# Designs tried in a protein design chat: VH-VL binders against COP9 signalosome complex subunit 3 (csn3). Part 16

Target 1, 171 residues: COP9 signalosome complex subunit 3 (csn3), of Dictyostelium discoideum (Social amoeba) (q54e53r186to356)
Amino acid sequence: AFKKYKKAIEAFKFVITAPASALSAITVEAYKKYLIVYLIQFGSVQHFPKCTPAVVQRNIKSHCKPYTEFVQSFSNGNINDIMNKASSGAEFFQKDSNWGLVKLSIKSTYRRNIKKLTQTFMTLSINDIAEKVSLPKAKAEQFVLKMIEEGEIFATINQKDGMVTFDECFE
Short names: E, the ipSAE of ESMFold2; O, the ipSAE of OpenDDE; V2, 0.75 times the mean of E and O plus 0.25 times the DockQ between their complexes.

## First folded at step 14 (VH-VL; framework fv_ustekinumab)

Design y5 (from x2 with light chain Y94W; at its last look DockQ between E and O 0.86; V2 from the best seeds 0.78)
Fold by ESMFold2, look of step 14:
Structure y5 (fold): chain C 171 residues (1-171), chain A 120 residues (1-120), chain B 107 residues (1-107)
Amino acid sequence: as target 1 above (171 residues)
Amino acid sequence: EVQLVQSGAEVKKPGESLKISCKGSGYSFTDYWLGWVRQMPGKGLDWIGIIYPGDRDTYYSPSFQGQVTMSVDKSITTAYLQWNSLKASDTAMYYCARLDFFDYGYFDYWGQGTLVTVSS
Amino acid sequence: DIQMTQSPSSLSASVGDRVTITCRASQGIRNYLAWYQQKPEKAPKSLIYDASSLQSGVPSRFSGSGSGTDFTLTISSLQPEDFATYYCQQYNDWPLTFGQGTKLEIK
């Protein structure tokens, strides 16, 4: 997992955990982004930061239902369920200007699933990768190429036969 | 609502340059791939390529690689298709079209088209 | 490149007829196939994605089926507004490719 969003997460935690006697709009907005960005960064769901005020914990769920349902869908790991929850909440995410974050969270899941394959297999075809992560062949290839370019995985692709060879590990 | 509005028809001579535009509105421009599709008169549809405005990543069909250039200006939510030197065989209708949100590869919204005519 | 072959290339039919248009891929494309309708001088319109899923607002008389290499678009009872050219498109592999089209004409 890259340390790309950790500063943003700390800023959202600061807002969410601030002492409060009532739930503010700023806190609701920060919580929506916190849920998705935490998922992008860590690949797991943590619903409340430590020291979140009781008034926030009791009152925030009714304002964030599409978000909590969406991030909860990642616990099962079923990409089709994740896409269904994204689609069912699309109007809310777009109105909040968080549609791009939703897309990034889905992309991060594909990247994690592909990275897990590099830890299990020495070689796979692009078609094998695509089937295992539920993507069209072209999109699976796009992810693999980008992940190699960005140093996220270590692999070589034979364009003629579509075979991907994974590097095990650097000593 | 989602709209893709293309620039007007063009009449050009062989060897001239051309840049046509496609302005997206009603959606998050940087979160969707945008594609270009050619339709020669009385013919079917040819995929030219796709560009992702968010990071400017591009993929061209092999038959168009090196023949055209796709670009984007995020600040005005506009994509471009550009020729450095037009040929008579470039005469066609050119569509921009938005890829589905999940990036699988089908086009859910299309522009009205830009007719490009290249003749002496 | 995956070639998409439609048949027939053109077809005449009457209002009320059942129409079937076939699309064959030169390689397996799983379910990654879309169908488009294009009326004269208009942009294409998405009808079906993932081989069989109807786009919102598309009448239920349109249906898609198939997987792998063989796909079918069916119009169960032709209406006057259905006379158009129909294209299939695969999106399993790049380049994205379209069938040559099937022109559906009245009579």
Scores: ipSAE 0.724, ipTM 0.858, lowest interface PAE 0.7, mean pLDDT 90
Fold by OpenDDE, look of step 14:
Structure y5 (fold): chain C 171 residues (1-171), chain A 120 residues (1-120), chain B 107 residues (1-107)
Amino acid sequence: as target 1 above (171 residues)
Amino acid sequence: EVQLVQSGAEVKKPGESLKISCKGSGYSFTDYWLGWVRQMPGKGLDWIGIIYPGDRDTYYSPSFQGQVTMSVDKSITTAYLQWNSLKASDTAMYYCARLDFFDYGYFDYWGQGTLVTVSS
Amino acid sequence: DIQMTQSPSSLSASVGDRVTITCRASQGIRNYLAWYQQKPEKAPKSLIYDASSLQSGVPSRFSGSGSGTDFTLTISSLQPEDFATYYCQQYNDWPLTFGQGTKLEIK
């Protein structure tokens, strides 16, 4: 699943770093998607690929403000800030048909946060996990189950008491 | 504008099969969970289940597990709720509703409802 | 299952009145509670989510509060169009569950 994002990122980089004398609409759209997909893949902010033309760097930000603000909200890991920026920019993301990507980036963040818990704790209840990552219990459980199923984490869930035991820690 | 348009009222007999529909428009159909809610005559709201059109993942209420089947046709942005064998107790209004954009589990938009009447 | 209990089941009030409806969860649901309005022969309408967040397009006279197990829906000044049945719903845990409803009638 992550492999497709790497390929997409490279494709966007190709567009964004193409020699240019002026900013094009295609470059702007590519950059919007690049920001979100990069976030999905790496969980961090990346403003410009290496070798981005100066003319693009100078002019593209004014066209991507909702996206840059959204991506920047991930810097402190505060889910409320992320949700606020997602909500604030929702109209723009939807207009650009990037709302699905935005949602995926948010889901990716929850997955990363859950994975981090596996590095700190040996065992947690689903309720505790939910509270720590700011999700409803039901949603947290969905994430944990899916992550186990996909091999993203190694854990066992006791269905009787909702206790999750983490079997391995990932670096 | 987000809209959920449901199929028309149904009058059926016990034992008959039924499939009602809910068509979504004005939004990305595959990016939002869609739920079904039952309301028996003069009664409250009962959650039936939710389905994610993107991958057809489903969650059913235990009370409705095995009693109904949710499905979707992405090509026409339509969700379905079906019974293989109706009972008189299935008489109710059935609503489809979209879950919030953060997929928490509350419903932000609702269909107009489909009245299902099952009687001998 | 989490049981949601609304109080009162029915309420009579006049235009201009301050109205309060309560919803109690059988266990902690944090702030994962929604409120809906349903008029006769109409579909429910979303009013409040996350216990206190007002849905877009909903008049500011509606407000929600509470966390954990006790929640409140308040209409600061009742308008003629507000007479309806109101439902709370938790989405903290499976299955999703609704309160039994509160019917708000004209006095």
Scores: ipSAE 0.774, ipTM 0.898, lowest interface PAE 0.5, mean pLDDT 94
ESMFold2 (binder alone), look of step 14: mean pLDDT 92; pTM 0.940

## First folded at step 15 (VH-VL; framework fv_ustekinumab)

Design z1 (from y2 with heavy chain F102W; at its last look DockQ between E and O 0.89; V2 from the best seeds 0.83)
Fold by ESMFold2, look of step 15:
Structure z1 (fold): chain C 171 residues (1-171), chain A 120 residues (1-120), chain B 107 residues (1-107)
Amino acid sequence: as target 1 above (171 residues)
Amino acid sequence: EVQLVQSGAEVKKPGESLKISCKGSGYSFTDYWLGWVRQMPGKGLDWIGIIYPGDSDTYYSPSFQGQVTMSVDKSITTAYLQWNSLKASDTAMYYCARLDLWDYGYFDYWGQGTLVTVSS
Amino acid sequence: DIQMTQSPSSLSASVGDRVTITCRASQGIRNYLAWYQQKPEKAPKSLIYDASSLQSGVPSRFSGSGSGTDFTLTISSLQPEDFATYYCQQYNDYPLTFGQGTKLEIK
C-alpha cells in the first residue's frame, strides 16, 4: 500500500536488466539509485535484480564501490557503522547528487529502530527513546511525532513528564 | 567547496522592512537544514531558527517566533531572513549557517554575516 | 531552555601554555555539544562536535572532553593564531543555545 518507491525500483530494474553487451553510464547511474532506494523501501539489501546481464554483474561494482560498501553495512543493522560508512563515501554521494537518498536511508533506519521500541516497551520517555536510538532529544521527538502523524506508530505523549505510551493499532 | 554567501550590510530606520539573503553553493542545498544566528554588537550568539529547504519546515527559537520570518527559494539555492517592521534592538550581525551532516543541530559551515544597523 | 555557562569569561595566556575552558549545561545534554572559535569580525568556525570529535582541518592541539553537564575545551600548546573568543553550543534540545563566550587573549 505504501508503494512510493516501488514504481521507481521497477524502472531502475528495467534499465539494469536490459540486454547489454557492455556496461553503460545510464546503467551505472540507475544501479547507484537502485541500491539506495531499495534500502529505503525494504530495509534490506538486494545486490542485483533477477536477470541482470552477466556483463553488468561482472563490471558494475568497480564503478559503484562507495554504494556497494554502504549498502553492505546494513547487513548487521548497527546504525553507528552505517553512518560511518556513509560519511566515508559522502564526497562521492554528493558529487553524484545522491546524498539526499543516503540520508533518507539512514532516517528510515531510525524509524525502524523507534518502531522496534514500540514493540518491546509499553512506555518510554522521549529522553529514553533518544538514548536508545542515539539521537538528540529534539530529533527523537520529531521522529516520534512524525511517525504518529503518519500512522506508523500509535502512541500518546504526556507533555508534562515527556512519557510516551505505546498503543496498539487494533485496539 | 561549501559556501554560504550573504547579502551586504544594511542601514535602516525603525519601522522599515528588510529581507536579507544567504546563497548556498557547493552542496545539495535541499538536503541540509540551514539556520540563522544573531550576534548583537560585542555580544554572544543567539539562535534564531532553522529551515529545511526541501519542504520549508521550520523551527524558531521562542524569542524570535513572530518577530522574523525565514524562507527559501530552492530554485536559486537561497534562504531569506525577513522583518516586516525593524526595531533599533534588531541592530546586529546576522549569520546563516548550515546544520551538520546528520541534522543533529550544530553548524558546520557559516556565511560571512550581514550587518544590519537600525537607527532612530 | 538549557542554559550554557562558560568559565572563565576571559583569560590571558602566553604562547605555549596549556589552556582549558569549561562549559556547564543546566541539564543533561549527553554528548551533544559543539565548540566554536570566532576571531574578531569573522564568522564562527567549528572546532569540535559530539563533545570530543575534532572537526577536519582543526589542529590536533585542540581537544574536547566531557558528557552530561560538564565539558572542557583544551588547547595543549597555545599558538598566536588561537587568539579568539570560544563558544560552546548544546544541540540536545530546542532552542539551540550557546554559552556566553570565553575571550582568550595572548599576552
Scores: ipSAE 0.751, ipTM 0.899, lowest interface PAE 0.6, mean pLDDT 90
Fold by OpenDDE, look of step 15:
Structure z1 (fold): chain C 171 residues (1-171), chain A 120 residues (1-120), chain B 107 residues (1-107)
Amino acid sequence: as target 1 above (171 residues)
Amino acid sequence: EVQLVQSGAEVKKPGESLKISCKGSGYSFTDYWLGWVRQMPGKGLDWIGIIYPGDSDTYYSPSFQGQVTMSVDKSITTAYLQWNSLKASDTAMYYCARLDLWDYGYFDYWGQGTLVTVSS
Amino acid sequence: DIQMTQSPSSLSASVGDRVTITCRASQGIRNYLAWYQQKPEKAPKSLIYDASSLQSGVPSRFSGSGSGTDFTLTISSLQPEDFATYYCQQYNDYPLTFGQGTKLEIK
């Protein structure tokens, strides 16, 4: 998943950092996507790219309040807070056709949380994983399977008892 | 306004193929899972499967695995459920439904249903 | 598979009555339980999700409770439009499964 959105981020940065005497609608839309895609890619908050024109920095926040609040909710890593902010801004995100990106950013958080479990536990049941990351069992299993497939984590699942064994990863 | 509009009633014979449709509108079609649910006459609800229009990822109920095929045409925001060879036991109402905001697995919007009648 | 068992299968009540429908899961599903209402010749309608969250537009007389294996749908004061069949559905695990339904009829 890392680098998957790198090109998109660079494209948005290009738009956001373009010389400007006034804030444009294109810049606003690019910034909205930038914020969400950046979260997906890096799991951290980035408000402004380097070299963003001052006029953009001063005026863009008033047009992106649901987005900035959503992004800020990632600071504490609490999935419930993130989901609450996403729900609160759902109409805005959907209107901007960015709801899919918002969901992806939330999914990335679940992935990160699952990955953290692999660093602290040797073995967990799918049920335990699901409970720890606040997902339905089926969804947690989908995440784990996909993460294994993508090489994001190293693990094996015993389908009979639902036990997941995390393999040692030499990074 | 979120809407799921399904194709009209079908009357078929055993052995015939069938493809019914569900057109989504009023929302981002590729950002929500769609499910299919069967309801036999006078009976309860049976989950068939779910499909994600964005990448056509699918999950089938074991009871329906290999019996039906789910697909989507993103260009016209339409989902399909198809049979290669219908059986009399396939007679039922078929609903398409959108999964919830978080893709958990409950359905927040439903189509009006497509009645499929299979008889010799 | 997780089996969902509703009780009762049918219930007769009068307008104004407090009605309670129960749903039991064969194994723990935490709070991943939804309730639907279906009127004759109509598609199901979502009422409750996450065991106790009311779907948008649903009257406040509907409420859900429970966690783990035992769940309850309550209609505090039955209205004429509430006579229908109600289904519970778990979404903790695949396959998604529904209860057999509870038909609420006029007494």
Scores: ipSAE 0.864, ipTM 0.940, lowest interface PAE 0.5, mean pLDDT 95
ESMFold2 (binder alone), look of step 15: mean pLDDT 92; pTM 0.943

Design z2 (from y2 with heavy chain L101M; at its last look DockQ between E and O 0.89; V2 from the best seeds 0.85)
Fold by OpenDDE, look of step 15:
Structure z2 (fold): chain C 171 residues (1-171), chain A 120 residues (1-120), chain B 107 residues (1-107)
Amino acid sequence: as target 1 above (171 residues)
Amino acid sequence: EVQLVQSGAEVKKPGESLKISCKGSGYSFTDYWLGWVRQMPGKGLDWIGIIYPGDSDTYYSPSFQGQVTMSVDKSITTAYLQWNSLKASDTAMYYCARLDMFDYGYFDYWGQGTLVTVSS
Amino acid sequence: DIQMTQSPSSLSASVGDRVTITCRASQGIRNYLAWYQQKPEKAPKSLIYDASSLQSGVPSRFSGSGSGTDFTLTISSLQPEDFATYYCQQYNDYPLTFGQGTKLEIK
């Protein structure tokens, strides 16, 4: 999904970094989306774009608390912490019509965690993958299949026994 | 308030086609999976499948694969379950249900059900 | 497919009783188990998810426990409105499967 959200991020940056004498509602909404989309794209936390006006930096945090807490939960990559913050802020995210983005950011974390497994193991069962990334077996399998299809990982799944063999990739 | 409102009861003959509906409201329709569950008279619950309105991704139970088709119209936040040729054995209550907020696989909200009666 | 077997299929109890319903999976499903309540001519209602998490709005007299293959739904003190059919459902693997149901009747 690399570069998929690049244009969106740039658009949000444009809004957030626009000269301002006061914080606007548009800037707040843009910042909320910026935080989540940035996570989806890069898997890291970015609080403020470069050149964000001081007035925005000083005032925007109080309007985005559920978002900033959610984003911060990604620091350790602990899915339980992420899920807890997502649940705690669910009403806010849904009210802002950002729940879909939140779910995408969570999915991106699962993908990253699965990808890490490919770097450590040569073979794993779908069950083992599911347990390691804290997903139902069916969901884990869906992720793995999609990641293979999209070329995010190189692997083969034996459908009979659910064994996944990770293929060597030349970077 | 999350609501799933299904279309009214249907009385059909074998061989006829049918499309029943489930309209979602009170939430972001495209951000949650919707499922269909069959309940034959006096029997338990049978999972038919799930569909993601955002991209129309679907998963069917093997028992229902090829027997029914799930679809959605995002513009009116409505999901559909359709038969091309009904059988008497299709007589049942059909529920639409919203999948949980994290898409794990349990259903948190249910429609009121649509009774489908197929008889000659 | 994962088969879910509930026990008992039916039971009679009185108001105030402690009621226990069990659900067994044919294979390990970790904690990916949900419980539903269905009253006659009504849609199912979600009670428990993730084996032990109480759905919002559900009375605290309902509780779930278990992991792996054996699960339990408990009603600590049965109320008149609790007489219904209860279903367990696993969501560890597709196809999603339900137990055959447990009908809780008034004694």
Scores: ipSAE 0.909, ipTM 0.954, lowest interface PAE 0.4, mean pLDDT 95
Fold by ESMFold2, look of step 15:
Structure z2 (fold): chain C 171 residues (1-171), chain A 120 residues (1-120), chain B 107 residues (1-107)
Amino acid sequence: as target 1 above (171 residues)
Amino acid sequence: EVQLVQSGAEVKKPGESLKISCKGSGYSFTDYWLGWVRQMPGKGLDWIGIIYPGDSDTYYSPSFQGQVTMSVDKSITTAYLQWNSLKASDTAMYYCARLDMFDYGYFDYWGQGTLVTVSS
Amino acid sequence: DIQMTQSPSSLSASVGDRVTITCRASQGIRNYLAWYQQKPEKAPKSLIYDASSLQSGVPSRFSGSGSGTDFTLTISSLQPEDFATYYCQQYNDYPLTFGQGTKLEIK
């Protein structure tokens, strides 16, 4: 069945906040997924759910180092730092079958960065957008077109010169 | 260990159909674009296209649009390149190759190639 | 379409020589350029990505430089196993395109 990230986050929170006298493998696996899925859903970092047991808080980060380093790169880091942390942890993410989630969080970051450009500029070329978000032109165009189709941004692309004009959303 | 294992060499006549395969292993098959590249005898490399096994999304080079079909069967981690009617000019080595981990557009792992020979 | 032109088309060099191969794009591609090595009867192997980043397991005698339209691949001290054809490839725009290749022969 199709799952929504909010429901998944609630399930992970339930596992992570369960009363515990010791750190379990189930809690470690839930925390790994929680960190990434929270990042996809909200675009921000929350290291511990409210009411996480102290024993979990003290012991879990050493078991999840690639994950905590990756999500920390989103605080004030740039896309290059995010990519470096993703690359450094790639073997661990793939062994855990979580590489797909990591890639989704990176794609979400590109979409947020492109949306931020619509708030700063009236018009930009596809080349300008690509340079500002650190993507190849072809990939930046794919993101922009998909975001327009899905109503995430309001823009018109001039086919002749590749200029993108950003529209205001309705109040 | 990332591996791309391609089907064996083919000898065909003009007008025949053909479907060649590329089986990926050692990585998350649905999380990487897979590309096809042609190399004609004694010549350089031509990009055919890329396909995303996760949703079967495709991009073809204009030179190959309508000439070949890329497809994937993700249940067996296998990609395919298919012709409905081969021409002698299709004689070439065909490589599958995995796109880089961030989907920028370079190929980090290559199959061994499938030699296709089309002649009467 | 972005055309990639390599120079020279072929060259011969001796073991120990410094070799430089150039690649020119018909339009700006920023740093989205890769270099591949292909030995006879073998698949291409990735050497350089992002114009200057060395792929894992590639000897440090290989290096890449350039941005925009002009790029170089340098082999600082040629070894016998470096006999191959070298290709550049841009990935800024579709279609993805390769240079015509540079065949490097050891004297």
Scores: ipSAE 0.771, ipTM 0.891, lowest interface PAE 0.7, mean pLDDT 90
ESMFold2 (binder alone), look of step 15: mean pLDDT 92; pTM 0.944

Design z3 (from y2 with heavy chain L101I; at its last look DockQ between E and O 0.86; V2 from the best seeds 0.83)
Fold by OpenDDE, look of step 15:
Structure z3 (fold): chain C 171 residues (1-171), chain A 120 residues (1-120), chain B 107 residues (1-107)
Amino acid sequence: as target 1 above (171 residues)
Amino acid sequence: EVQLVQSGAEVKKPGESLKISCKGSGYSFTDYWLGWVRQMPGKGLDWIGIIYPGDSDTYYSPSFQGQVTMSVDKSITTAYLQWNSLKASDTAMYYCARLDIFDYGYFDYWGQGTLVTVSS
Amino acid sequence: DIQMTQSPSSLSASVGDRVTITCRASQGIRNYLAWYQQKPEKAPKSLIYDASSLQSGVPSRFSGSGSGTDFTLTISSLQPEDFATYYCQQYNDYPLTFGQGTKLEIK
């Protein structure tokens, strides 16, 4: 999904960094989406774009508490912490019509965790993958299949026994 | 308030086609999977499949693969279950249900059900 | 497919009773198990998810426990409105499968 959200991020940055004498509702909404989309794209936390007006920096946090807490939960890569913050802020995210983005950011974390497994193991069962990334077996398999299809990982799945063999990738 | 409202009862003959509907409201329709569950008279619950309205991705139970088709119309936040040729054995209550907020696989909200009766 | 077997298939109890329904999976499903309540001519209602998490709005007299293959739904003190059919459902693997149901009737 690299570069998929690049344009969106730039658009949000444009809004957030626009000269301002006061915090606007548009800036707040843009910042909320910025935080989540940035996570989706890069898997890291970015609180403020460069050149964000001081007035925005000082006042925007109080309007985005569920978002900032959710974003911070990504620091350790612990999916349970992420899920807890997502659940805690679910109503808020849904009211802002950002629940879909939140789910995408969570999915991106699962993908990253699965990818890390390919760097450590040569073979794993779907069951083992599912347990390691804290997903139902069916969901883990869906992720792995999609990641293979998209070229995010190189692997082969034996459908009979559910064994996944990670192929060597030449970078 | 999350609501799933299904179309009314249907009385059909074997061989006829049918398309029943489930309209979602009170939530972002494209952000949640929807599932269909069959309940034959006096029997338990049978999973038919799930569909993601955002991109129409689908998963069918092997028992229902090729027997029914799930679809959605995002513009009116409506999901559909259709048969090309009904059988008497298709007589049942059909429920649409929303999948959980994290898409794990359990259903948190249910429609009221659509009774389908197929008889000669 | 993962087969879900509930026990008992039917149960008679009185108001105030402690009731326990069991669900067994044919293979390990970790904690990916849900419980539903269905009253006659009504749609199922979600009670428990993730084996032991109570769905919002569900009375605290309902509880779930278990992991792996054996699960239980417990009603600590049966109320008149609790007489219904209960279903377990696994969502560890596709196809999603339900137990055959447990009908809880008034004694």
Scores: ipSAE 0.897, ipTM 0.949, lowest interface PAE 0.5, mean pLDDT 95
Fold by ESMFold2, look of step 15:
Structure z3 (fold): chain C 171 residues (1-171), chain A 120 residues (1-120), chain B 107 residues (1-107)
Amino acid sequence: as target 1 above (171 residues)
Amino acid sequence: EVQLVQSGAEVKKPGESLKISCKGSGYSFTDYWLGWVRQMPGKGLDWIGIIYPGDSDTYYSPSFQGQVTMSVDKSITTAYLQWNSLKASDTAMYYCARLDIFDYGYFDYWGQGTLVTVSS
Amino acid sequence: DIQMTQSPSSLSASVGDRVTITCRASQGIRNYLAWYQQKPEKAPKSLIYDASSLQSGVPSRFSGSGSGTDFTLTISSLQPEDFATYYCQQYNDYPLTFGQGTKLEIK
């Protein structure tokens, strides 16, 4: 579920905001994960948690440049820019063992975009959904099916014609 | 830098089992889908399926569903393709290949291939 | 299943020639089309993805174009190392499918 990252964010904030006289490696690692996980959870960027020590703010950017550039690409919402920044940083993300989190942030963006379609349209084909969110048809279908199974959206897929009918539901 | 190294050629008889391997290196093995592709002698390329080493999720081509099993051992960054009972028609070159970094469906790196020959 | 049809099945050309290979999909696949090069007894090598984007390390003499159902691979000035079989592959829908190949030979 989308809410599972709240505890992780709190843990990363605890490390980042701890009183510090110098920038530590564990703070750098926590910040890298914080940026991406915050993006996954909220779909937006907060570059520094409140009460981040000045020594951390001053020194951390040189250690995290691919990460800050990647999360900044979400501010304009252009999927091509997001993919370019992910590609440019891929080696760094993989070396840090964070490529999986980067891919999750991209997947969460697709989920949010698909969910917005359910709020705008009453019915769309799988092809229409795929085109609107910039995915191959096979991948768009996988997202829709998984989101229905997980209760993230309420919809019925007509397998004969590939039409998806969105049901509006509130908790 | 990225390398997919496959196990050596196999000569088998119909009815025998076989498990061939593909070892990935130079990249984060669990973060990319890995696919298998068959090439019959003198023929083109057939997609067998893809597997995600991170959670072992799989998608098989309908033509191969139930015919082979894909698996991974992520502790040694190795993927496997397995037959329980080989047929002569299974004679082919088998490639493993890494899916693109965004999981869309094209293969950016390929192994050298494993030739499987099944005859009596 | 989306059928991919390449033309020609084979062709002969000389070093320096401009070569064009086409690939047609039986259904629209937008730009989800890749091209591969395969030399005898070697694995395929990725050339182009998203119909027109060059894979890293691929010479600029290779180019791709097209969208929807009709796609083209062009080699602007053929080199000796370019004699190979070329395959297109669609990745819009499962099963992933390849064209039957185009064999490029020395004239």
Scores: ipSAE 0.736, ipTM 0.885, lowest interface PAE 0.7, mean pLDDT 90
ESMFold2 (binder alone), look of step 15: mean pLDDT 92; pTM 0.942

